# Designs tried in a protein design chat: VH-VL binders against Regulator of G protein signaling 22 (RGS22). Part 36

Target 1, 129 residues: Regulator of G protein signaling 22 (RGS22), of Homo sapiens (Human) (q8ne09r852to980)
Amino acid sequence: KFSDLLNNKLEFEHFRQFLETHSSSMDLMCWTDIEQFRRITYRDRNQRKAKSIYIKNKYLNKKYFFGPNSPASLYQQNQVMHLSGGWGKILHEQLDAPVLVEIQKHVQNRLENVWLPLFLASEQFAARQ
Key: E = the ipSAE of ESMFold2; O = the ipSAE of OpenDDE; V2 = 0.75 times the mean of E and O plus 0.25 times the DockQ between their complexes.

## First folded at step 14 (VH-VL; framework fv_tezepelumab)

Design z5 (from y5 with light chain S93Y T94S; at its last look DockQ between E and O 0.83; V2 from the best seeds 0.00; counts 0 for: chain humanness VL .670 < .674)
Fold by ESMFold2, look of step 14:
Structure z5 (fold): chain C 129 residues (1-129), chain A 118 residues (1-118), chain B 108 residues (1-108)
Amino acid sequence: as target 1 above (129 residues)
Amino acid sequence: QMQLVESGGGVVQPGRSLRLSCAASGFTFDDYGMHWVRQAPGKGLEWVAVIWYDGSNKHYADSVKGRFTITRDNSKNTLNLQMNSLRAEDTAVYYCAREYVWYTFDYWGQGTMVTVSS
Amino acid sequence: SYVLTQPPSVSVAPGQTARITCGGNNIGDYSVHWYQQKPGQAPVLVVYYESLRPTWIPERFSGSNSGNTATLTISRGEAGDEADYYCQVWDTYSDHVVFGGGTKLTVL
């Protein structure tokens, strides 16, 4: 489903606009930043560290991932907190790649199970078919 | 419909101050980092400053550091640039720009012209 | 500070492919974004994360990035593609946004 959308760059951007009009852009932003972090082979450790810290600061906070509208349940949020080494490491250091992969998994699940069905049922999508 | 509207540009003398504003509408303003980017007449793009979505983190180009202050008011959906000790080389069109993902500017205002001349 | 180098101009005939380069030391480690600017207008994002496009940008626009060169490719060039094009990165060493100097694309 979501993997099929990734193979269609035009519909991927239509999905982005759909999420924007539904005030739900954070899921796709988070997914996109983590995906690009994973795709790039960083020879420069500063570039890799900076991207990891950016993702942490932008998404791993009480406004989004650890807040009431998180794509993850409270249980899953606690699992990520434990995997990350606690608030001390989240606040002051970069995160390990396995932590980012776990976060992306929860984000992708909501994109696929909540937002994608709504998008496929939307008037805008139907008009293009 | 997303909009970014800059205002506050004009003609000022060197050494004076000017305050630019950028009014945002049609999107959730406090989800996004915001930037100022300027362009001198006939020249390329020059980044000026960034402020994070919650106002907690700011960075400035070396050419403006210590003279310009970027701020935001998320309750009013506004981005501001306080420009002190203006110089002739600050003459440019000033754009506000929205950061989507990793320092990507997916939406820009139309700009406001600042002219610093004696 | 980090420097991005673009050719000042590129010319193509209508229907031909334009390639606009953006050179930088180890730019392949950076995420590169591209903007189009027509006279009297604000810049418009055309390619981000080197290969993604906003929905209003036709699939004729594509990007790549490896080694010391990022490239914006515009296939089947049209008169409507005439503009200045800028590449852009975030420089983690200075905590600055860096733009290339810009490339004027002319479609004969």
Scores: ipSAE 0.773, ipTM 0.910, lowest interface PAE 0.9, mean pLDDT 90
Fold by OpenDDE, look of step 14:
Structure z5 (fold): chain C 129 residues (1-129), chain A 118 residues (1-118), chain B 108 residues (1-108)
Amino acid sequence: as target 1 above (129 residues)
Amino acid sequence: QMQLVESGGGVVQPGRSLRLSCAASGFTFDDYGMHWVRQAPGKGLEWVAVIWYDGSNKHYADSVKGRFTITRDNSKNTLNLQMNSLRAEDTAVYYCAREYVWYTFDYWGQGTMVTVSS
Amino acid sequence: SYVLTQPPSVSVAPGQTARITCGGNNIGDYSVHWYQQKPGQAPVLVVYYESLRPTWIPERFSGSNSGNTATLTISRGEAGDEADYYCQVWDTYSDHVVFGGGTKLTVL
């Protein structure tokens, strides 16, 4: 289902606007940034590092990913923490690609299973069909 | 519903100070980095400064570094720009802008005019 | 400092396709965003992350980026598209947001 949005840029942006109206843009922001990270070539180390640090600071904190309204369960948060090498590494180093991909999976899960159904059931979506 | 409103612009003499403010509404302010961007009359856009969502990090354009200070009050949904030692070349419309993803500015205020003139 | 280079002006006839280029050293490695600014108005995001487009922007607008050139393409140009267009990146080396010089699009 979420893949359908990915293949339709217009509908993807309508989804973005839907989330904005519900003050719930963080998941898509996180997903989008990580997706763009994944598109950076391996040879571009500086860009990858900068992007990784950006993502880490913006999303991998007590406000969002490790916050009370996290897209990940406590168990999943702990898995990501372990995968990341612990808070020490999270605070001082860039995140490895596998960590970012794991984060994106959890974020995508909430987007797909919580927000997408609401979006598809919305009057706004119906009006465009 | 989402809105950014700049204020504090005016006419000042060189060497003076001015404080700009940007009032944000319609979104969760502390989820977003915020930027100041300025535009001199008849010129292009020039980035001024950025402050991260929690104020933990700031960056400035070389042209304003040491003179301008960007701050935010998340409890008041306010972005500020303290401008000291103003110069004629600081004359511009100053926009506040919300950063969406990786330094993308998806919403802008209408700007406030700052004129530095003797 | 990193520099983005845009042509100062581009002119197209109504219904024709306008292409606004943004040159930069290895710009293909950067995330490029584009903004539209009409006279007396604030800039408006038209394309972000090279090719994503907000809902308030018509499908006629698209972006691409490779090598040393990013391009904003406006198909079926109309009078309402007349504006200044700016490309923008974040330069990780200088920790600066960098704008191009802007391109004035005229639809004749």
Scores: ipSAE 0.908, ipTM 0.959, lowest interface PAE 0.5, mean pLDDT 96
ESMFold2 (binder alone), look of step 14: mean pLDDT 93; pTM 0.948

Design z6 (from y5 with light chain S51D; at its last look DockQ between E and O 0.86; V2 from the best seeds 0.83)
Fold by ESMFold2, look of step 14:
Structure z6 (fold): chain C 129 residues (1-129), chain A 118 residues (1-118), chain B 108 residues (1-108)
Amino acid sequence: as target 1 above (129 residues)
Amino acid sequence: QMQLVESGGGVVQPGRSLRLSCAASGFTFDDYGMHWVRQAPGKGLEWVAVIWYDGSNKHYADSVKGRFTITRDNSKNTLNLQMNSLRAEDTAVYYCAREYVWYTFDYWGQGTMVTVSS
Amino acid sequence: SYVLTQPPSVSVAPGQTARITCGGNNIGDYSVHWYQQKPGQAPVLVVYYEDLRPTWIPERFSGSNSGNTATLTISRGEAGDEADYYCQVWDTSTDHVVFGGGTKLTVL
């Protein structure tokens, strides 16, 4: 499971390199930035706002989350669009925490169900066992 | 094999221009923001500029704003730095660096030396 | 502009724990990254997002960040750990990357 990987920082970084080799770094990048957004403390709204805008601009676009290589189905993309208040709000405003958490769920699902099994079956992983 | 290779450094007089290039290979270049970071001889690291993955957003250190221009060509996997009106204080090794997540530099080139002297 | 303050040098005996500090006003609210640089080489990422390590960085390296101080901790220091270490943040008030001044670690 992906949660087990999070408890092993060495294997987490091996997984990162595995994704890099497969030109599939965006899922883990997106997951990691959202996870760290969730750690930002209540006291610094400027840092929280800046990170939300960064995540929006980097990941919520037609190249990744709303594009053909999205971790989310078209239906799930539409649900996220609705939750965010529409494309106009995505373009011009920061995203609320519930929206980012929902995006992270879809990203984590692909990490867990597609990439992690391939990683665990890889020669590189087997060599370290 | 992942590579970042800087070129275009050299010795020039103050007031002249240089154009640095960084050739990227072995990764999906247009997934990543790119930065220039410099280091004067015997000194610490100084950030110079950033360009976002699609070229849409750029920021510059105050010391270079108005004189330097960062650009990228995603079709050629190339990052560039146009340096105009060079000054002695621009003398440094210039590194290109890949941004992985939140302004983290997970991969660096080996640098190219720029010397500005009369 | 936001300022990161590092001691110019830190010295430890082999096998002992080195702690390299990075001081900044409310730095605990920032995401802090750390780089190692050996003479004649480019910097390399050591710790990012406070507690993540690239695969080639041993478990002996760890980070923490709270209040006004971020700390890079190197357990069981070795001669191979001798290098300059830089902390780094993104300063939201200026939209600039900021590095600390660097700390030279010596293992004697």
Scores: ipSAE 0.757, ipTM 0.906, lowest interface PAE 1.0, mean pLDDT 90
Fold by OpenDDE, look of step 14:
Structure z6 (fold): chain C 129 residues (1-129), chain A 118 residues (1-118), chain B 108 residues (1-108)
Amino acid sequence: as target 1 above (129 residues)
Amino acid sequence: QMQLVESGGGVVQPGRSLRLSCAASGFTFDDYGMHWVRQAPGKGLEWVAVIWYDGSNKHYADSVKGRFTITRDNSKNTLNLQMNSLRAEDTAVYYCAREYVWYTFDYWGQGTMVTVSS
Amino acid sequence: SYVLTQPPSVSVAPGQTARITCGGNNIGDYSVHWYQQKPGQAPVLVVYYEDLRPTWIPERFSGSNSGNTATLTISRGEAGDEADYYCQVWDTSTDHVVFGGGTKLTVL
């Protein structure tokens, strides 16, 4: 279902707006930034590094991904921590692509299973059909 | 419902100081990086400064570095810009802007006018 | 410093397609965002991450980016589209936000 939303840019933006109205924009922001990271060519190391660090600092912290309202379970958070090489590496190095992809999966899971159903059931969505 | 409102603009003489404020409402303020962007009369947009969501990092345009200081108070949903040693070329409308993803400014305030003149 | 170059003005007839270019060295490697500013108003985001568009912007607006040129395309131009348009990137080498010089779009 989330893939269907991704194939419709207009509805994707309506989804974004929906999340804004619910003060729940972080998941889509994180997903979007990681998605854009994935579009950066491997040869562009500088841009990839900058983007990775940006994502790390913005999302991979105790406020969001490792916070009480994380899109990931404690077990999944721990998996990501281990995958990233621990807090020492998270704090001082860029995140590797596999780590970012794993984060995106958990974020997408909440978007797809929690927020998307609410969006599709909303009056706003019905009004556009 | 989402709103950014700048204040603190005015007319000052060169060398003086001025403090701008931006009041944010309608969103979780501490989730977002915030920026100041200015526009001289009849000119284009010029980026001024950025502050990260938790204030942990700041960057400034070369034109204001050492003179301007960007700060935020997340408990008050407020962004500030302390402007010292003001120059005539600092004359501009100053906008606060919310950063959405990768330095995208999806919401802007209405701006506040700063005039530096003798 | 990184520089974005825009034509100072673009003019189109109503119903025609306007294309506003933003030139930069290897700009295709950057995430380019676009803003619309009408007289006396604050800028408004129209396109971000090259081709994403906020809901408050009509589908007539689209973005593309490749090589050394990013382009904002406005199809079926109408009088309400008259405004200044700015491209923008983040320069990782200097940690600066960089705006283009702006393009004034006139719909004849």
Scores: ipSAE 0.894, ipTM 0.953, lowest interface PAE 0.6, mean pLDDT 95
ESMFold2 (binder alone), look of step 14: mean pLDDT 93; pTM 0.949

Design z7 (from y5 with heavy chain Y100S W102S; at its last look DockQ between E and O 0.89; V2 from the best seeds 0.00; counts 0 for: pae E 2.2 > 2)
Fold by ESMFold2, look of step 14:
Structure z7 (fold): chain C 129 residues (1-129), chain A 118 residues (1-118), chain B 108 residues (1-108)
Amino acid sequence: as target 1 above (129 residues)
Amino acid sequence: QMQLVESGGGVVQPGRSLRLSCAASGFTFDDYGMHWVRQAPGKGLEWVAVIWYDGSNKHYADSVKGRFTITRDNSKNTLNLQMNSLRAEDTAVYYCARESVSYTFDYWGQGTMVTVSS
Amino acid sequence: SYVLTQPPSVSVAPGQTARITCGGNNIGDYSVHWYQQKPGQAPVLVVYYESLRPTWIPERFSGSNSGNTATLTISRGEAGDEADYYCQVWDTSTDHVVFGGGTKLTVL
């Protein structure tokens, strides 16, 4: 499980390197940035706003979340677009925390269901066991 | 493997211009924000500038704002720094650095030396 | 703008634990990253987001961040750990990156 990987810092970093060699670093970067957003105290509204805007601009675009390389199906992308209040809000405003958490769930699903099995079956992982 | 190779350093007179380049290979360049960080001889690290993965946003340290311009060419996997009106205090090793998660520099080039001297 | 303060030097006997501090107003609300730089070399990411390390960094390196102080901890210090260490944050008000002034760690 991906949650087990999070408890093993060494294997987490090996997984990150595995994803990079497979041109798939965006999933883990997106997951990590949203996780760090979730750790920012609610009272620090300026830092949360800046992080939310950063995540939106880097990941919520046609290159990644709303494009062919998305971790989400087209249906799921449309659901996130609806929850976000539409493309106009995505382009010009920050995203609410529940929307970011929903995005993170889709990203985590691909990490767990596609990438983690491939990593665990890799020669590099087997060599360390 | 991943490489970041800076070039374009050298000795230049005060008031002149110099253009630094950073060639990237071994990773998907346009997934990452890129930074320039400099270090004067015997001194600490000083952040210089950032450019976002798509070139859409840039920020500069106050010490270089108005004189330096950061750019990138994602079709050539290159990062550039145009340095105008150079001063003695710009003398430093200039590193390019890759930003992975928010403003974390997980990979650095070996640097190129810029010396501003009469 | 935002200022990070580090002691200029820290000295530790071999096998002892070194602690390098990074002071800043409410730094506990920031993500703090740490870099190691050996003479004549580029900086290397050592610890980020408090507890993450690249695969080549031994788990002897750890970090903490609360209140006005972030700390890099290097347990069982050895000669190979001698280097300059820099803390770094993102100043969200200016979108600038801020480094501390650096701390020279001496072992022996």
Scores: ipSAE 0.566, ipTM 0.869, lowest interface PAE 2.2, mean pLDDT 89
Fold by OpenDDE, look of step 14:
Structure z7 (fold): chain C 129 residues (1-129), chain A 118 residues (1-118), chain B 108 residues (1-108)
Amino acid sequence: as target 1 above (129 residues)
Amino acid sequence: QMQLVESGGGVVQPGRSLRLSCAASGFTFDDYGMHWVRQAPGKGLEWVAVIWYDGSNKHYADSVKGRFTITRDNSKNTLNLQMNSLRAEDTAVYYCARESVSYTFDYWGQGTMVTVSS
Amino acid sequence: SYVLTQPPSVSVAPGQTARITCGGNNIGDYSVHWYQQKPGQAPVLVVYYESLRPTWIPERFSGSNSGNTATLTISRGEAGDEADYYCQVWDTSTDHVVFGGGTKLTVL
């Protein structure tokens, strides 16, 4: 389970390295950045805004989240766009916390259902058991 | 397999220009923001500039703003730093660094030495 | 501008635990990263997001962040750990990266 990785820092890093070797680090990077956003206190609006904009620009683009290799289905992408208030808001405003959480959910889904099984089945993982 | 290799360093006189380059390999270059960080002899690390994955955004340290320009060519997996109006205090080893998450530098080049002296 | 403060040097005996501090105003609100730099070499990321560690970094290295101080802890210190260590944050107010002044760790 992905939650097991979250509770084991060493194994989490092995997972990160595994993804790196497969040129597939974006999902975990996106997940991690959003997780860090979630750790920012609500009262620190400026920092949350800056972090949100950072995440938006880095991941919510046609190269990644809205790209052909998106962790989200086309339907889910449209849901996120709608939740965000449309392209106009995505382009010009920060993302609200619920939007980021939704994005993280889709990213985590691919991590859990696609990459984690491959990681657990890898020779590298077996060698450490 | 992942590698960053800086080049272009050398000795120049004050007021002159120099162009540094960083060749990236072993990863999807256009997925990552890239940074320049420098270190004067016997001194600490000083952040210089950042360029986003697609070049859409750039930021500079106050000490180099207006004089340095960071660029990238994603088709060539290359990061560049154009340094104009060089000063003695710009003397340093210049590192290129890959940004992973939230301005974390997970990989660094070996650095290239820039010396500005009369 | 945001400032990170590190002690210039820290010394420990072999096998002992070294603690390198990084002070900053409300640093607890920042993601703190740490880099090791040995003489004549480029910096190497040793701890990121306060406590995460790359797989190629020994488990002896750990990080924590509380209040106005972030700490890099190196347990069971050995001669190979002698290096300069830098803390780093991203200042969201200026979009600048900020490094601490660096700490020279000596193991004697």
Scores: ipSAE 0.763, ipTM 0.928, lowest interface PAE 0.8, mean pLDDT 95
ESMFold2 (binder alone), look of step 14: mean pLDDT 93; pTM 0.952

## First folded at step 15 (VH-VL; framework fv_danvilostomig_arm2)

Design a2 (from a1 with heavy chain Y33A, light chain S52D; at its last look DockQ between E and O 0.08; V2 from the best seeds 0.00; counts 0 for: pae E 12.9 > 2, placed apart)
Fold by OpenDDE, look of step 15:
Structure a2 (fold): chain C 129 residues (1-129), chain A 122 residues (1-122), chain B 109 residues (1-109)
Amino acid sequence: as target 1 above (129 residues)
Amino acid sequence: EVQLVESGGGLVQPGGSLRLSCTASGFTVSDYAMSWVRQAPGKGLEYIGYIYSGGDTAYASWANGRFTISKDNTKNTVDLQMNSLRAEDTAVYYCARGWDYTEPYYYGMDVWGQGTLVTVSS
Amino acid sequence: ALVMTQSPSSLSASVGDRVTITCQASQGISDYLAWYQQKPGKVPKLLIYAADTLQSGVPSRFSGSGYGTDFTLTISSLQPEDVATYYCQQYYSTPDWYTFGGGTKVEIK
């Protein structure tokens, strides 16, 4: 279902706008940034490092992923902490690809199971059908 | 008052097993990373492993496979299961409170139990 | 594996002396370094965390410094009650499982 949005640029934009009106655009931003990271070739080490650090600083903090409104449960947050190698690694080093993928899974889960249903049930969506 | 109390130590034969328990009071163990540390007689501190608030565990390379850490949130306890014990496992075993999940990062182990002595001897 | 090396292993000094203990990490650990005090027959006590932050209730004569690989614990004026073994501990990375240094035994002359 979420994949359907990814294949429809117009509906994807409507979904993005929907999230913005609900002050909930961070999930999609995080998912998108990680997706962009995944598309960087392994040969481009500098670009991967820069993107990883950007993602880390923007999302892996108490304001989002480790915050009260996290897309991940406390258990899942601890799993990511463990997988990342601890706070020292998170704060001072780039994130490994497996860590980013794990984060993206949790973010995608909330997008698919919470926001997407609300979007599909919205009056705006119905008006376009 | 914040406190940790270890129990379960004693004499055990080589190859035997022993389960230690750490009971917390004044705080909830599920809010913290809890660690086990041991100290052989006249030797330094040796880290064993920890358990996060969510139940994830990690162990020192030497301990992995023989030692298992678990939690019981209803009892507010942390346990250390030790198997295939050896003479060199003889030590005082401490549980300690580490990282508070509500804090931004780890601040060391600020609360320690009194320790429980484990003696492995034939 | 990350290794923490303390020096010296032991020292003896007079009351009022300035005492310095060092801890070296085999790789950079930023400021994720704690110091513990263990008096004879007692349990360890946290003195300093984050390399230079004094734990609540610890006398001001204790101080920590360092960042990266080299760290120092200083007692500005050694007191009789400071007789103990001191340990550093890194908590930078989980794969290293928060390893301790070998300890430094401090005695009074």
Scores: ipSAE 0.022, ipTM 0.688, lowest interface PAE 4.1, mean pLDDT 90
Fold by ESMFold2, look of step 15:
Structure a2 (fold): chain C 129 residues (1-129), chain A 122 residues (1-122), chain B 109 residues (1-109)
Amino acid sequence: as target 1 above (129 residues)
Amino acid sequence: EVQLVESGGGLVQPGGSLRLSCTASGFTVSDYAMSWVRQAPGKGLEYIGYIYSGGDTAYASWANGRFTISKDNTKNTVDLQMNSLRAEDTAVYYCARGWDYTEPYYYGMDVWGQGTLVTVSS
Amino acid sequence: ALVMTQSPSSLSASVGDRVTITCQASQGISDYLAWYQQKPGKVPKLLIYAADTLQSGVPSRFSGSGYGTDFTLTISSLQPEDVATYYCQQYYSTPDWYTFGGGTKVEIK
């Protein structure tokens, strides 16, 4: 379970290395950055704004979330675009927390349903059990 | 046949105002981001600003409140209102069609008008 | 303000030569970069968007590459009809919007 992995520092690092070996580290990086955003107190508006803009610039582009390697289907990408208020707002403004949470759900779904099963079935993981 | 045609250019004195119009045919301006770009004689391209379907606008910082972009969806036009004109505003002014939040992918400005010349001189 | 630095400002090459034009953003712009061609006396024409995606109807000798701050337009084999000024343009920036590079004039020797 992905939540159990989060509570095990050693296995989390093994999972991160597994993803890097498979050229798939963007999903975990995106999930982690959004999780960090969610942990910033809402009263710290400057930190939240800076982190939101960082996430937007790094992940919400045509080489990841709005591209062919997206964790989201085209329909889901369009829903996120609509919730964001359109491409003009994505380009020029920070993203609201509900939008980032929705993106994180899609990223987490791929981590849980694609990458985690492959990791748990890996010979390296089995050898440690 | 997709086309943009600018009009309204001409000679104006410094400090004056001018309204340019861009008429679209073959597509509906309400479905796209529409931009204005200028090119001073012998110089490069300079972005002015855009307007998209929700009516929101954005402008280059040098435009400093002097330029206003508007759409008229019933006439299928996009206008550029220019105020407090200066000699350095002398340029050919283009309108261009871009893509916005009606599309999940960004495609640049794919249709350009022929441009209209604005000359600011006493 | 975000500055797009384009190099070279002009070049002269022979038909058949490989031509490379570079564009550098003063800040990261992801892949939100377009290339335009403006032939003498003509209006600009979109060649490439999203840094590396060729616009429909553009000859395959044109290609783009780059991500972040450094971008390249390549003409694999220069043709006489490619005489033009080429502009890069970012469409990412806040507070500065959609800035163009200074242009690269390409001429045939």
Scores: ipSAE 0.000, ipTM 0.548, lowest interface PAE 12.9, mean pLDDT 84
ESMFold2 (binder alone), look of step 15: mean pLDDT 88; pTM 0.916

